# Designs tried in a protein design chat: VHH binders against TATA-binding protein-associated factor 172 (BTAF1). Part 26

Target 1, 176 residues: TATA-binding protein-associated factor 172 (BTAF1), of Homo sapiens (Human) (o14981r1278to1453)
Amino acid sequence: AFLNKYKLHGILCDDMGLGKTLQSICILAGDHCHRAQEYARSKLAECMPLPSLVVCPPTLTGHWVDEVGKFCSREYLNPLHYTGPPTERIRLQHQVKRHNLIVASYDVVRNDIDFFRNIKFNYCILDEGHVIKNGKTKLSKAVKQLTANYRIILSGTPIQNNVLELWSLFDFLMPG
Below, E stands for the ipSAE of ESMFold2; O stands for the ipSAE of OpenDDE; V2 stands for 0.75 times the mean of E and O plus 0.25 times the DockQ between their complexes.

## First folded at step 21 (VHH; framework vhh_gefurulimab)

Design N1 (from M4 with A34M; at its last look DockQ between E and O 0.54; V2 from the best seeds 0.00; counts 0 for: pae E 2.2 > 2)
Fold by OpenDDE, look of step 21:
Structure N1 (fold): chain B 176 residues (1-176), chain A 124 residues (1-124)
Amino acid sequence: as target 1 above (176 residues)
Amino acid sequence: EVQLVESGGGLVKPGGSLRLSCAASGFTFSDYAMAWFRQAPGKEREFVSAIWHGGDTTYADSVKGRFTISRDNAKNSLYLQMNSLRAEDTAVYYCATGSYIYPWQEGVDSFDYWGQGTLVTVSS
């Protein structure tokens, strides 16, 4: 139960590139390992390992999967590249339980929100998360339906002092 | 500690209705998928219905149109409204949950926590 008592939400606006990705991978791997250990010890539902989700532009989904593979053993992170046409994604949905990290594009998450919104995630990371700054878009609304213990927005673009845009981001980070 | 306590079982005539309840505690109820299973004498435990935290529901073909699963997050309660009951619905009904339940999963092994069950007997 102790793990669910803590909520970590934040925006990482460091320089673009490998730095934020690697940091995120380390956070994910470390927490998944920790949860696994706690669950092994306690068998509490709140300690059971949960999958994490990385949402990013379609051009970066492969990059995320590759980087995870390069820097993290599968025993810590086993990413699923959730991509392809709808028929393929249906197949992948049946394989999700074999993975503890799903990497998907914003559009794919939006299109398959009925699937994703019913999964409790440990981490939900929005890479280039400024794309949801407009809270009125279908994308923003879909992403905000996601459930996660921890929510992180990664963005190399400085956040503008637009109250509505900031609110949209914070709405994701702290729903309700 | 996760606890699931079923109630509402009993004897009912064919064609009758019954409403089962499951009181949940020991976890953040609203964040987890919940399901009903049943086990008839001499039979394997089988999936009946599930409701995910997002609100989506699934049903076994044998109960579609007759059973309705619902949840009240404020009360940490799961329900199963059973209408048009049949003799073959006779079973011990179990409430179940798990932390790693993906949408459309219906396997027994997907769920980690179970209640003690409540007996439903449909007989004339």
Scores: ipSAE 0.295, ipTM 0.665, lowest interface PAE 1.7, mean pLDDT 88
Fold by ESMFold2, look of step 21:
Structure N1 (fold): chain B 176 residues (1-176), chain A 124 residues (1-124)
Amino acid sequence: as target 1 above (176 residues)
Amino acid sequence: EVQLVESGGGLVKPGGSLRLSCAASGFTFSDYAMAWFRQAPGKEREFVSAIWHGGDTTYADSVKGRFTISRDNAKNSLYLQMNSLRAEDTAVYYCATGSYIYPWQEGVDSFDYWGQGTLVTVSS
């Protein structure tokens, strides 16, 4: 993909209602497979595997996990459904080495930000990313602590020309 | 090729100090967690300290307050400042890293790459 080739960040809008989740899964699986193959072949550490993160509304985390399983073999993408009460999430933290993709809700990422900010991600995808349009919220500030090679925002609706909303989204895409 | 080279080990008196270094090459150092482990004669390799991608640090209870882990991403170097050394700290110290090392995972099996170690001996 063009954004991956230049290590750029972007916003995906699906004004046609066509499969942006599937497009994102294809990007994740393709890049993870390529990096793993380059690392195994050349042992160049620049290709050392890094996990990816999908952040979405809590009602959609199961959908993301299901869609990954539906369209992709676990050998290419192995998702961890990072959900549940704090005691369950602590147990899940012990399992993440077996997975190359974490799927979590916005509130869970905010609550566990110390865990997530200590991981370098390959991709960080914000599904329904308009949730960070107000850059002053604790949620937006937590999400902006995430570090990733590539950052993508998904939206099913065209993004409005709100000045503060636009600044908050650009701050996430271009942290600084 | 990922390479980790420890240095700075040696003989030191009880109560003394020693600074270990680990030179890392062959990977993007700043992206990954780094850890120190140690292995005393006849014992299993045990966790000493880690510094995670975001900069947070963890320590085994036995060294907390005496040892300080740090990293210099510009020099691709990991350090362990060891103060108030005791005979029990005598061990070979190893630098470690790997893929998919997630915060707070301090088990030996979580780390994929290891240095050859540097010996620290604490005796009179």
Scores: ipSAE 0.435, ipTM 0.786, lowest interface PAE 2.2, mean pLDDT 79
ESMFold2 (binder alone), look of step 21: mean pLDDT 82; pTM 0.842

Design N2 (from N1 with H53Y V108T; at its last look DockQ between E and O 0.73; V2 from the best seeds 0.59)
Fold by OpenDDE, look of step 21:
Structure N2 (fold): chain B 176 residues (1-176), chain A 124 residues (1-124)
Amino acid sequence: as target 1 above (176 residues)
Amino acid sequence: EVQLVESGGGLVKPGGSLRLSCAASGFTFSDYAMAWFRQAPGKEREFVSAIWYGGDTTYADSVKGRFTISRDNAKNSLYLQMNSLRAEDTAVYYCATGSYIYPWQEGTDSFDYWGQGTLVTVSS
């Protein structure tokens, strides 16, 4: 499977939050588009797409969904705003089939880690990913249970030269 | 091309055991959830069990405690160990997978690819 041959991991730092978001959306859309085209052309199962995940602060989940909607056709990215109380999220879990992108907050991912850890993601993007710099938190441990072909951390703040914090981030990017 | 080929079906007496296998090919097996469904004559296809990417498993209430789903990623194989079989377990059993499969989904519409099925008949 050529799509699984390459792994992309990285940290994107930009002065403008909107820029990082748009760049990420372009990456997601481009890959999903490419996979869809390849699958349509070849009908090779190795091109069978995987969903992607954006994890961000709760204040930004709606923004991500909106931005995706503005810049991408649902043909390529169809985001699910995975939010709300537990009862609602359970409903969303059973209605998510049509979506290839999940947008959820860090807390929601942490709380529903049993759900998320049972998905192989194509992309896993951590917006403001510095929040997992402390590897000892429940949040960091939960996020590190996520699996993806490509892992991206977005941060608007310079990463401090703290070895432990940096290690925590790299542990997410390159687990093992 | 995605291919799922079930095997292991047959005739078994009530209380007996049977192990089904599903040979998968054409996709990165380890990256996708796998499920078993069954369809009895004149009945709708129903969810039996699933094993998700993370290794967690779910079961229909009717088979809990009796059936065990497992997978061998190295062999691209899905299994269903069926114990304490009952007459009502008689059905064609299907292996299934799909794109964008999320955990805890049990509907047939959640899965995109199906095998040809293997018949399990439980009869005295």
Scores: ipSAE 0.628, ipTM 0.834, lowest interface PAE 0.7, mean pLDDT 90
Fold by ESMFold2, look of step 21:
Parts: C-alpha cells; sequence; structure tokens
Structure N2 (fold): chain B 176 residues (1-176), chain A 124 residues (1-124)
C-alpha cells in the first residue's frame, strides 16, 4: 500500500513468513481494484486501467498463475500465462486484451521485448530479480526496457554489496 | 472523460496532401497507444495506422509509404501526414485509443474511445 500511495519503487525480501508471492498478489489486486473503481467514478487519468507484468524464472510462471487463481477472483486479477514456442506466443498476444496481468519468464520477455516495451505497465514485478545483478548481460539490458508505474524486485537471495551489481538493481528501480 | 477531437480534413485533389490532427484530453496521453481508422460510406471502419507506447508504428498495406503517423506527447496530439492521396482514401478518419491496447492488435474491437471523425475527400 505504502509504495503504491507514494508511487515508490522497492525491493521486497521474504522475511515475514507470509511469502513474497502472496504479498505481491495483495498489492496488485488492491491497486488494480482501486484504480478501476476511481476510473469508473471520476474518469481520472491516473486511475485509467493499465496491465501489470510478473517476470520470473520459467519454472515459476505456472506457480504464479496458480497462486493468483487461488487467492484472487478473476474479476480483480485475470492472469495470462505467456509461455510456449514463438508461434504460441503470437497467438497469446491476440488474447491479452481480456487479461490485466501477464506472467512470463525472463527469457521470453527478452525474446519478445519489442512486444513488452510497447506496453506501459502498472506494476512490473521481477521475481528472483538477482538475475539482473550484472547490468551488462543481454537479459539485463532487455529487462531495463520495460516501463511501469511501479517496479518491484522480489528476492530470497542476499543482495551482495558489489557496486556494479547494486547499481544494476537500482538502475532498474529508478531508470533515468 | 476521455475526449478525442479530429481536425484537418477537407477536399483535396488526387496526388495532394493533408495533415490530420487529433487533440486528446481526459487521460495521460503519453501512456497509451494511439491509432487512426477510416470509414468510407457504406463500408466498415478499417485500420489505417497506429503508434504504440514504445514508439513503434504500424500501417495498413494500402497506406504504407504515403502516410506517416506521429505524436507530440507535450501537446497531447496525434497526427497523420497523408501524402500522394488517392480517390480511395476518401473517408471519415477517426482517432482512437483504449485502456488495454496491446501491441499489433489493429482491430476496431481493441479500441474503446473514438473521436467524431474528420472528413477527407479526394476528388478531381
Amino acid sequence: as target 1 above (176 residues)
Amino acid sequence: EVQLVESGGGLVKPGGSLRLSCAASGFTFSDYAMAWFRQAPGKEREFVSAIWYGGDTTYADSVKGRFTISRDNAKNSLYLQMNSLRAEDTAVYYCATGSYIYPWQEGTDSFDYWGQGTLVTVSS
């Protein structure tokens, strides 16, 4: 709620026993519901709906979709599992209008970056975000082309105090 | 409320040029894709061109190389430069946007907000 109210970006570490996935789902659902309600009542531009994106390791994309389905009604979060070979991903691109959340792996986002960089997101969540610690990789450069109102990095791995790695993480959180 | 107002239409001879403008208000213009559509009398509304959030552009085959879409986010304005106009370009031209516009989707059902249109007539 705090990051959303002040439009701050941040790193969320799992140290409360509730799980970072559930905490992120609560943040997404709450903000999407609030923006949709304010837009419907007032037509304020800041409340006009935008989709959100979760980027995670490929083994976790299904888990994210399943967790959203377990804890949220589809009226609040309607996730698209954006996965598969290039031909299937093109088919999924034609379906995304009915979804307000896209869940994709890092490699898929990199491969399809032209699609993703042409969307303004509400939230962009990087699960296991330590993968962009090296800012010089193709993956890190692709991920940094993403734009969002709110940017969150989730990590269970300790963030080392290496200047280049720390700079790469903050460069994503506060681009420009 | 989202409002889109087109202007710049008129009568022009074949081979001529026009520049259409669309003034946008009631939303954060720079966050959304914008598109031009057109509708000739008795025909369905058809896609002309779009400019997507990241700045990439797409065009219908019938206008490629002759029309150029652009936007000015500081002025909340969308433009369509129309060159080498032909009689078949005669139509009402509409500016469009929407809440969940995803790249490369060029169907009318992908766009939720429309202007009233500006008439372009290409005739000798």
Scores: ipSAE 0.454, ipTM 0.783, lowest interface PAE 2.0, mean pLDDT 79
ESMFold2 (binder alone), look of step 21: mean pLDDT 82; pTM 0.836

Design N3 (from N1 with A33M; at its last look DockQ between E and O 0.56; V2 from the best seeds 0.00; counts 0 for: pae E 8.1 > 2)
Fold by ESMFold2, look of step 21:
Structure N3 (fold): chain B 176 residues (1-176), chain A 124 residues (1-124)
Amino acid sequence: as target 1 above (176 residues)
Amino acid sequence: EVQLVESGGGLVKPGGSLRLSCAASGFTFSDYMMAWFRQAPGKEREFVSAIWHGGDTTYADSVKGRFTISRDNAKNSLYLQMNSLRAEDTAVYYCATGSYIYPWQEGVDSFDYWGQGTLVTVSS
């Protein structure tokens, strides 16, 4: 029997006015830092490096890359701006191992789904994720083929339990 | 600790068949792509076949149509069914895993963990 391999969904809301992009960067940086430290110390497979993916509207991919660069040094998050015509994207596929974060638009992920579905991601973040409300669209079907440990959909409505996790992540990421 | 243990190697005549197994432990097997590589004496290690966590497979041209890769996630096991064996298939076969592999790259630098290998000898 076929099994649906989607495991965990989360919706991040701007409950505290902190900005969804910044909140997402804090979550990514914290978990990637912890995994990298544990892998360096232990060489355990559960800490083996896995990239994260941000999927957003094409007008926002550059903004995501810029905000990651402003907030984090590339030691913690090193984004790949996955964009351009098909020949440029094939070139970028060869560079994926040099990065721990891929930023791509919805159309690009759909068009290149054969590439993306074969990558196990740590986080998959869907910015303005309302575009997949209808599960029958080609876009929604493509995005659901993605495999990740954790999925986050950025939304304008509050997530009631996520506020404490966000502040805990800030404490972890910014020890003073 | 990640462990990859190959088995099923041996001596076989040309045209024969052999089935290799790789038992995996120490990680969540179903989350990772798995691959077979081989190394003949005096040669560099070369790609044979891979199977992705989603089930897609790839094969080196030299084995396509003769070898079949498969996995059983419930048993944490990877398999390679080798049919129509030839003398040039003689090698130590290695099981490997990694997470950053895409369809256009088949190099050893993409893999983090390797087994110790199992010898396959094809001769009269």
Scores: ipSAE 0.012, ipTM 0.421, lowest interface PAE 8.1, mean pLDDT 75
Fold by OpenDDE, look of step 21:
Parts: sequence; C-alpha cells; structure tokens
Structure N3 (fold): chain B 176 residues (1-176), chain A 124 residues (1-124)
Amino acid sequence: as target 1 above (176 residues)
Amino acid sequence: EVQLVESGGGLVKPGGSLRLSCAASGFTFSDYMMAWFRQAPGKEREFVSAIWHGGDTTYADSVKGRFTISRDNAKNSLYLQMNSLRAEDTAVYYCATGSYIYPWQEGVDSFDYWGQGTLVTVSS
C-alpha cells in the first residue's frame, strides 16, 4: 500500500544539463527496482510495475536514452526511444510493453496522445516543462491527459510569476 | 487485495441478451484498464473486450457490434452488455485487469488479475 499511498508532484528548477537528468534517472531506477521487488513479493496492485515516461524536446530524446544507458543497467531501466515517423512509432508501440521507460518528444506525445493516454505511468517527467505553461495549446492539453502516479517538471529557467502559466503547470501536476 | 467478482451469467436463448457485471476492489479502479475474456469448453481463453481507463474500447471481431463494454468508476464496476447471443458465445466469462495493455495486446498473459468467472450458456 506504500507505493500508492504517496504521490510525488513537483517542479525541479535546477541548472540545465546532466544534474537533473541524472537525478531523475536515479529516482526512476530506484523506484522501478523497488516496485518490482514488492510486486514479486506481494502481487499487490499498488506495487504493480508501471512504465515511466520522459517527455522532452526532440533534441534531448537521444540524450536521455544515452544517459540512461550510461548510468543505469537495463535491469533497472530499459528505455525505449519512442521516435521516428508514424509507421515506426506504431512498431514501437508494440514493443513498449517490454520497456519500463519511454522517452518521447513533446510533439510525438501530442501526436500520439491516444496511445499515451491509455497507459498508466509510474513517473511522468516533463523535461523543460515550461513549454506547457500555456494551457490552451494542443500540447498542454495532450500532456494533461496523461495518467501517472508521480508527475515531475524539470526546468532550467525560472518560472515566471504569471498566474495563468503557473496554473497550467500545477494543473498538470495536480489534475482535477 | 485485488478482487474481481463477475456476475450476471446464466442461461439464455439464441438471440437473447445478457448483461454481465464485474465488481472490482483492492485497487484504484479508475486508473486501470479492464477487460472481458471468455473460455468455452475445450477451448483456450480468448479476448472479448477491453476498456481503458480513458474510456477507449476494443472488441474481438467475433463480438463486435453485439457486445458493449462499459465501466462505472464511481461503482468500481465493469459491464458487458451482450446482445444477439449465439450458441458459440457459450463460455465462462472472466473479468481481468492489468497495469497497461494496448489495443493490440489481447493475450491472457498481458493481464495480472482475474475473476473467478461467470457462466453464460446460450442454448435453445
């Protein structure tokens, strides 16, 4: 019951680069490992393994996958680089069950929201998540359809003191 | 503990209708996809229908247009409305759930929790 008892929602506003990425990778790896062990023992629903999702700019998707590979064994995190044209992404959708981490760009998530919104994620991490500060965009509306136990926004830029922008971010973090 | 309890099964004539229910407990029902399977005598368990937490649905070709899956999150209940029943629909119907299943993944191994089943017999 412990794993579903607490939900983590937050915005990490640290320096851009490897620091936030590594921290996120450690969190993901640790939790996935813990969930797997607990589920193996208890078979409780709240311990059921769930994939995590990292949403980031397209220029960073490969970086995330690479960094995960460098710092984490596939035993703990097995990332799927969810990218490419629609035909390729359909193929990747069939493989997603074999992975516990999906890395995709904002545009890809937006375009394939009908796929992603039907997955319950453990973590949903928005890298450079300030891009959803405008709640009226298709992108913002798409990412807010995602279901996750934990929602994290990573941003290297200070969040502007705009009520609407802040609301959009918090709406993602705490939907409803 | 996850529990799925099916009900609503029984004897029905061909062309008749039946509504199955599955009462779920032990997990956050609204967050998980739900599915119906069935197993006829001497046959393997087969996929019937699924409904995701977002409300999307899928059906086996054999039941498409005749069966309707639905859910009531407030009641933690899954339903299967079966119309135009046929003899070949005779089976034990199972309710199932899993962490995440995609529309094209309809294998029994994709699901983690199962009910005990409810028998549906279609006979003249």
Scores: ipSAE 0.098, ipTM 0.557, lowest interface PAE 2.3, mean pLDDT 87
ESMFold2 (binder alone), look of step 21: mean pLDDT 83; pTM 0.845

Design N4 (from N1 with Y32W; at its last look DockQ between E and O 0.69; V2 from the best seeds 0.00; counts 0 for: pae E 6.2 > 2)
Fold by OpenDDE, look of step 21:
Structure N4 (fold): chain B 176 residues (1-176), chain A 124 residues (1-124)
Amino acid sequence: as target 1 above (176 residues)
Amino acid sequence: EVQLVESGGGLVKPGGSLRLSCAASGFTFSDWAMAWFRQAPGKEREFVSAIWHGGDTTYADSVKGRFTISRDNAKNSLYLQMNSLRAEDTAVYYCATGSYIYPWQEGVDSFDYWGQGTLVTVSS
């Protein structure tokens, strides 16, 4: 029950975008490996592998996939670039089972929230997560419907001391 | 250990109603998709209905409009309200779950854990 007993939520701020990405990749790869090993050993339900989700600006989705490919073997992380028109995304949905990491843009996640909200994720990482600082937007509301064991916000910019904006971020990290 | 225990099966007349329950334990119930399957004698196990952790539901065409799946996360329970029952609904009904089930998945192989089943007999 150890894997479901602990929840990790946080905001990672780094001056270098690449650093945050690499750190995140390491976290994802390590945890997926650990879960796989635990499940192989115990066959406990709480140890079953779960996919992770990276949500980022559309300009960065390819970058994430590339970086994952550069630094991790597919044995540990097998990313799916979840992008394209709706017809394509429907096709990709049927492929998601073959992957343990989904990389999608904020807009795509928003548009396909009915799909994503019904998946239990291991990690949900919001790259440049300050975009959900406004809790009233459709995007913020969609992202907050996501469920995950661990929630991480990555931001290269300092978070402003706005109570409402800060609350929106924490609402994602600690829903309820 | 994941355990699923079905109950509520029995004999009912055509047109009647029955409510099945599935008591779940051994996993974080609220995080998992749940489903009902059924297997008639001499037939393959077939999908009946599913409810995802997000609350969305799906139904086999044969039961749409007649069956309703629901869950109570506080009670770790899955339900299947069956109305307007027909003879062809006669089967052993199974509760199933899996931690990695996507919204479109309705196949037997998609689910990891199963209950022992409860028999529903629809007969005049």
Scores: ipSAE 0.029, ipTM 0.485, lowest interface PAE 2.9, mean pLDDT 87
Fold by ESMFold2, look of step 21:
Structure N4 (fold): chain B 176 residues (1-176), chain A 124 residues (1-124)
Amino acid sequence: as target 1 above (176 residues)
Amino acid sequence: EVQLVESGGGLVKPGGSLRLSCAASGFTFSDWAMAWFRQAPGKEREFVSAIWHGGDTTYADSVKGRFTISRDNAKNSLYLQMNSLRAEDTAVYYCATGSYIYPWQEGVDSFDYWGQGTLVTVSS
């Protein structure tokens, strides 16, 4: 709540791996609900609904979609499982307006970065975000093209005080 | 309050060029997709061109290769450079925008805010 209220970015770490997904779902659902209510009431441009993005390893995209459905009704978070071969993903691109959350893998986001970089997101969440610790990879460069009001990195792994690793993560968190 | 004000319309001979401008205010210009639409007399409003949040552009087939859309985020301005104008390009041209517009969604229904339009007439 604090990061959203002051429009700050952050890294959500939990060395024990407890509840990061649920905490993220609560943050997303709460803010999306609040923005939708304020826009319906005021019609102010600053409250215009924006989708959120979860980027995670490909083995976890289904888990994220399932967890959102388990803990939230679709009126709060309506996820799109953005997956499959390129022709299927083009079809999914035309459906994104029906959803306020996109869940995609890192490689899919990299391959389709021309689509994703053209969306302004409310939240961009990187699950297992240590994958961008090397700022020179094509993956890291693609992910840093994403634009969002709020950026969150989830990691169950302790983030070391290696200045290059920290700079790559903070470069994502604090775009120029 | 979101405001879009078009300018630069006028009378141009076939084969000529014209540059349209759209001044935008009341929103964070760089965060929003911007588009041009046009409406010829007696016809429905149709998509001309868009420039998306990430800078990618799309064009209707009828204008591709002749028109160029651009934006200047520092000036909150959208432009349409129209070259090799034809009589069929005669229309009122509208600037449009919205924040909840996904890439490649070019329908009128996808845009929330509209200018009042500027008339372009291509005639001998």
Scores: ipSAE 0.067, ipTM 0.532, lowest interface PAE 6.2, mean pLDDT 79
ESMFold2 (binder alone), look of step 21: mean pLDDT 82; pTM 0.835

Design N5 (from N1 with A35S; at its last look DockQ between E and O 0.01; V2 from the best seeds 0.00; counts 0 for: pae O 9.6 > 2, unsure alone 64.6 < 65, placed apart)
Fold by ESMFold2, look of step 21:
Structure N5 (fold): chain B 176 residues (1-176), chain A 124 residues (1-124)
Amino acid sequence: as target 1 above (176 residues)
Amino acid sequence: EVQLVESGGGLVKPGGSLRLSCAASGFTFSDYAMSWFRQAPGKEREFVSAIWHGGDTTYADSVKGRFTISRDNAKNSLYLQMNSLRAEDTAVYYCATGSYIYPWQEGVDSFDYWGQGTLVTVSS
């Protein structure tokens, strides 16, 4: 995709929401495959693998995991469904290193931000990203602590031309 | 090629201090977790300390309050300040890193790249 080719951040809008999950899976799988091939060929550590993150509403985390499994082999994307009560999430934090994708809800990322802010991600995808349009919420402040090479916001609705909404989204897309 | 080179080991009396260094090259140092492990003769390699991408640190219970891990991303260097050394701290100390190392993982199997080690001997 254009954003990956030029290493740009962006907002992917789709009024009907058709295909954006699949488009995102293709981006994630393609980039992880390319970086793995470059690392194996050259052994240049700047291509050393980094995980990716999908943040979405809690009702959609299972959908994301299911879609990844339906359309992508685990050798290219191996998702960790990061969910459950705090004790289960602590167990998941100690999982063996075989997952290159984490799928978590916004509230879970907020609650466990110390875990997530200590990971450098390759991609950070915010599905239904309008939830951070108010930059003053605890949720928005937590999400903006995430560190990634590439940041993408997915939205199924047109973004309103409101300076506060655009500023909050811009602040996420252009960290630092 | 990922390279990790430890230095600063030596002989020290109980109660003394040493500062270990690990020079890193061949990767984007600041993006990855860095850790110290140690291995005494005849023992398994054990976790000592880690510093994570966001700057948070963790320590094995046996070294908390005595050891301090730090990193200098501009110099691609990892450090371990070891104070109040005890005979039980005698070991070869290793610097480690890897891909997909998630916060708070302390297992040897989580790390892909290791230095050659530097020997620390605490003896009266």
Scores: ipSAE 0.551, ipTM 0.834, lowest interface PAE 1.3, mean pLDDT 79
Fold by OpenDDE, look of step 21:
Structure N5 (fold): chain B 176 residues (1-176), chain A 124 residues (1-124)
Amino acid sequence: as target 1 above (176 residues)
Amino acid sequence: EVQLVESGGGLVKPGGSLRLSCAASGFTFSDYAMSWFRQAPGKEREFVSAIWHGGDTTYADSVKGRFTISRDNAKNSLYLQMNSLRAEDTAVYYCATGSYIYPWQEGVDSFDYWGQGTLVTVSS
């Protein structure tokens, strides 16, 4: 998508499946590589490499990790599958610094928002992001606490022309 | 190609013990949570136990205290030690993996890979 080229926040409403995932992986890998190179050269704080976050339904977290592994070398993307019971997630929190991509479910992000909200992300991708169309839910409020340079919503479901629902999505994309 | 192959099933008396094994191949075993399910005759397939990457485990209430799930990443193997077996434990036992974080809350169709199962019969 053109979002990477223009460094814009946006909503991708293309077909569901491998296409969106692969496109997202390419965007992530490209930007992480670019940031790393720029930081190596300039040592500027604004170019510092930052991890990215993919938030998706529980049934897709492993899929994202697998797809990243298939299409991207760990040199560019080193995903952490942030999953499991609370005790496991505590251990995984200590491993986050060794990864530049975190993959977690909406519920996990909601539950561990105090951890995630303190991380500055490069990209925050919401797979099936229409789930936050209701801005009053605990989930929507949690996700909107995330901090990222770029925010992307992936959805195969047509976005309704409900002003409140659209506003909730845009509120995530363009906070403040 | 991902493969899961269960073994260890058989006939056992009530109160007896049995150890199931699942041999995994075709994926990085250590990176995936693994689960056991079972399906009794005439019943739906149900969650039995799961073990995560770091070794955390969970069990269905019906088997808690009697069953122990474990894994050997070096051998790409999943195990289920079943003690104090009961007649109601009779079922085909499956090992499974997939894109899940709470396997006990996921439907069976949420799992990507299943073994062919091994039959456990508990009968006097």
Scores: ipSAE 0.011, ipTM 0.263, lowest interface PAE 9.6, mean pLDDT 84
ESMFold2 (binder alone), look of step 21: mean pLDDT 81; pTM 0.828

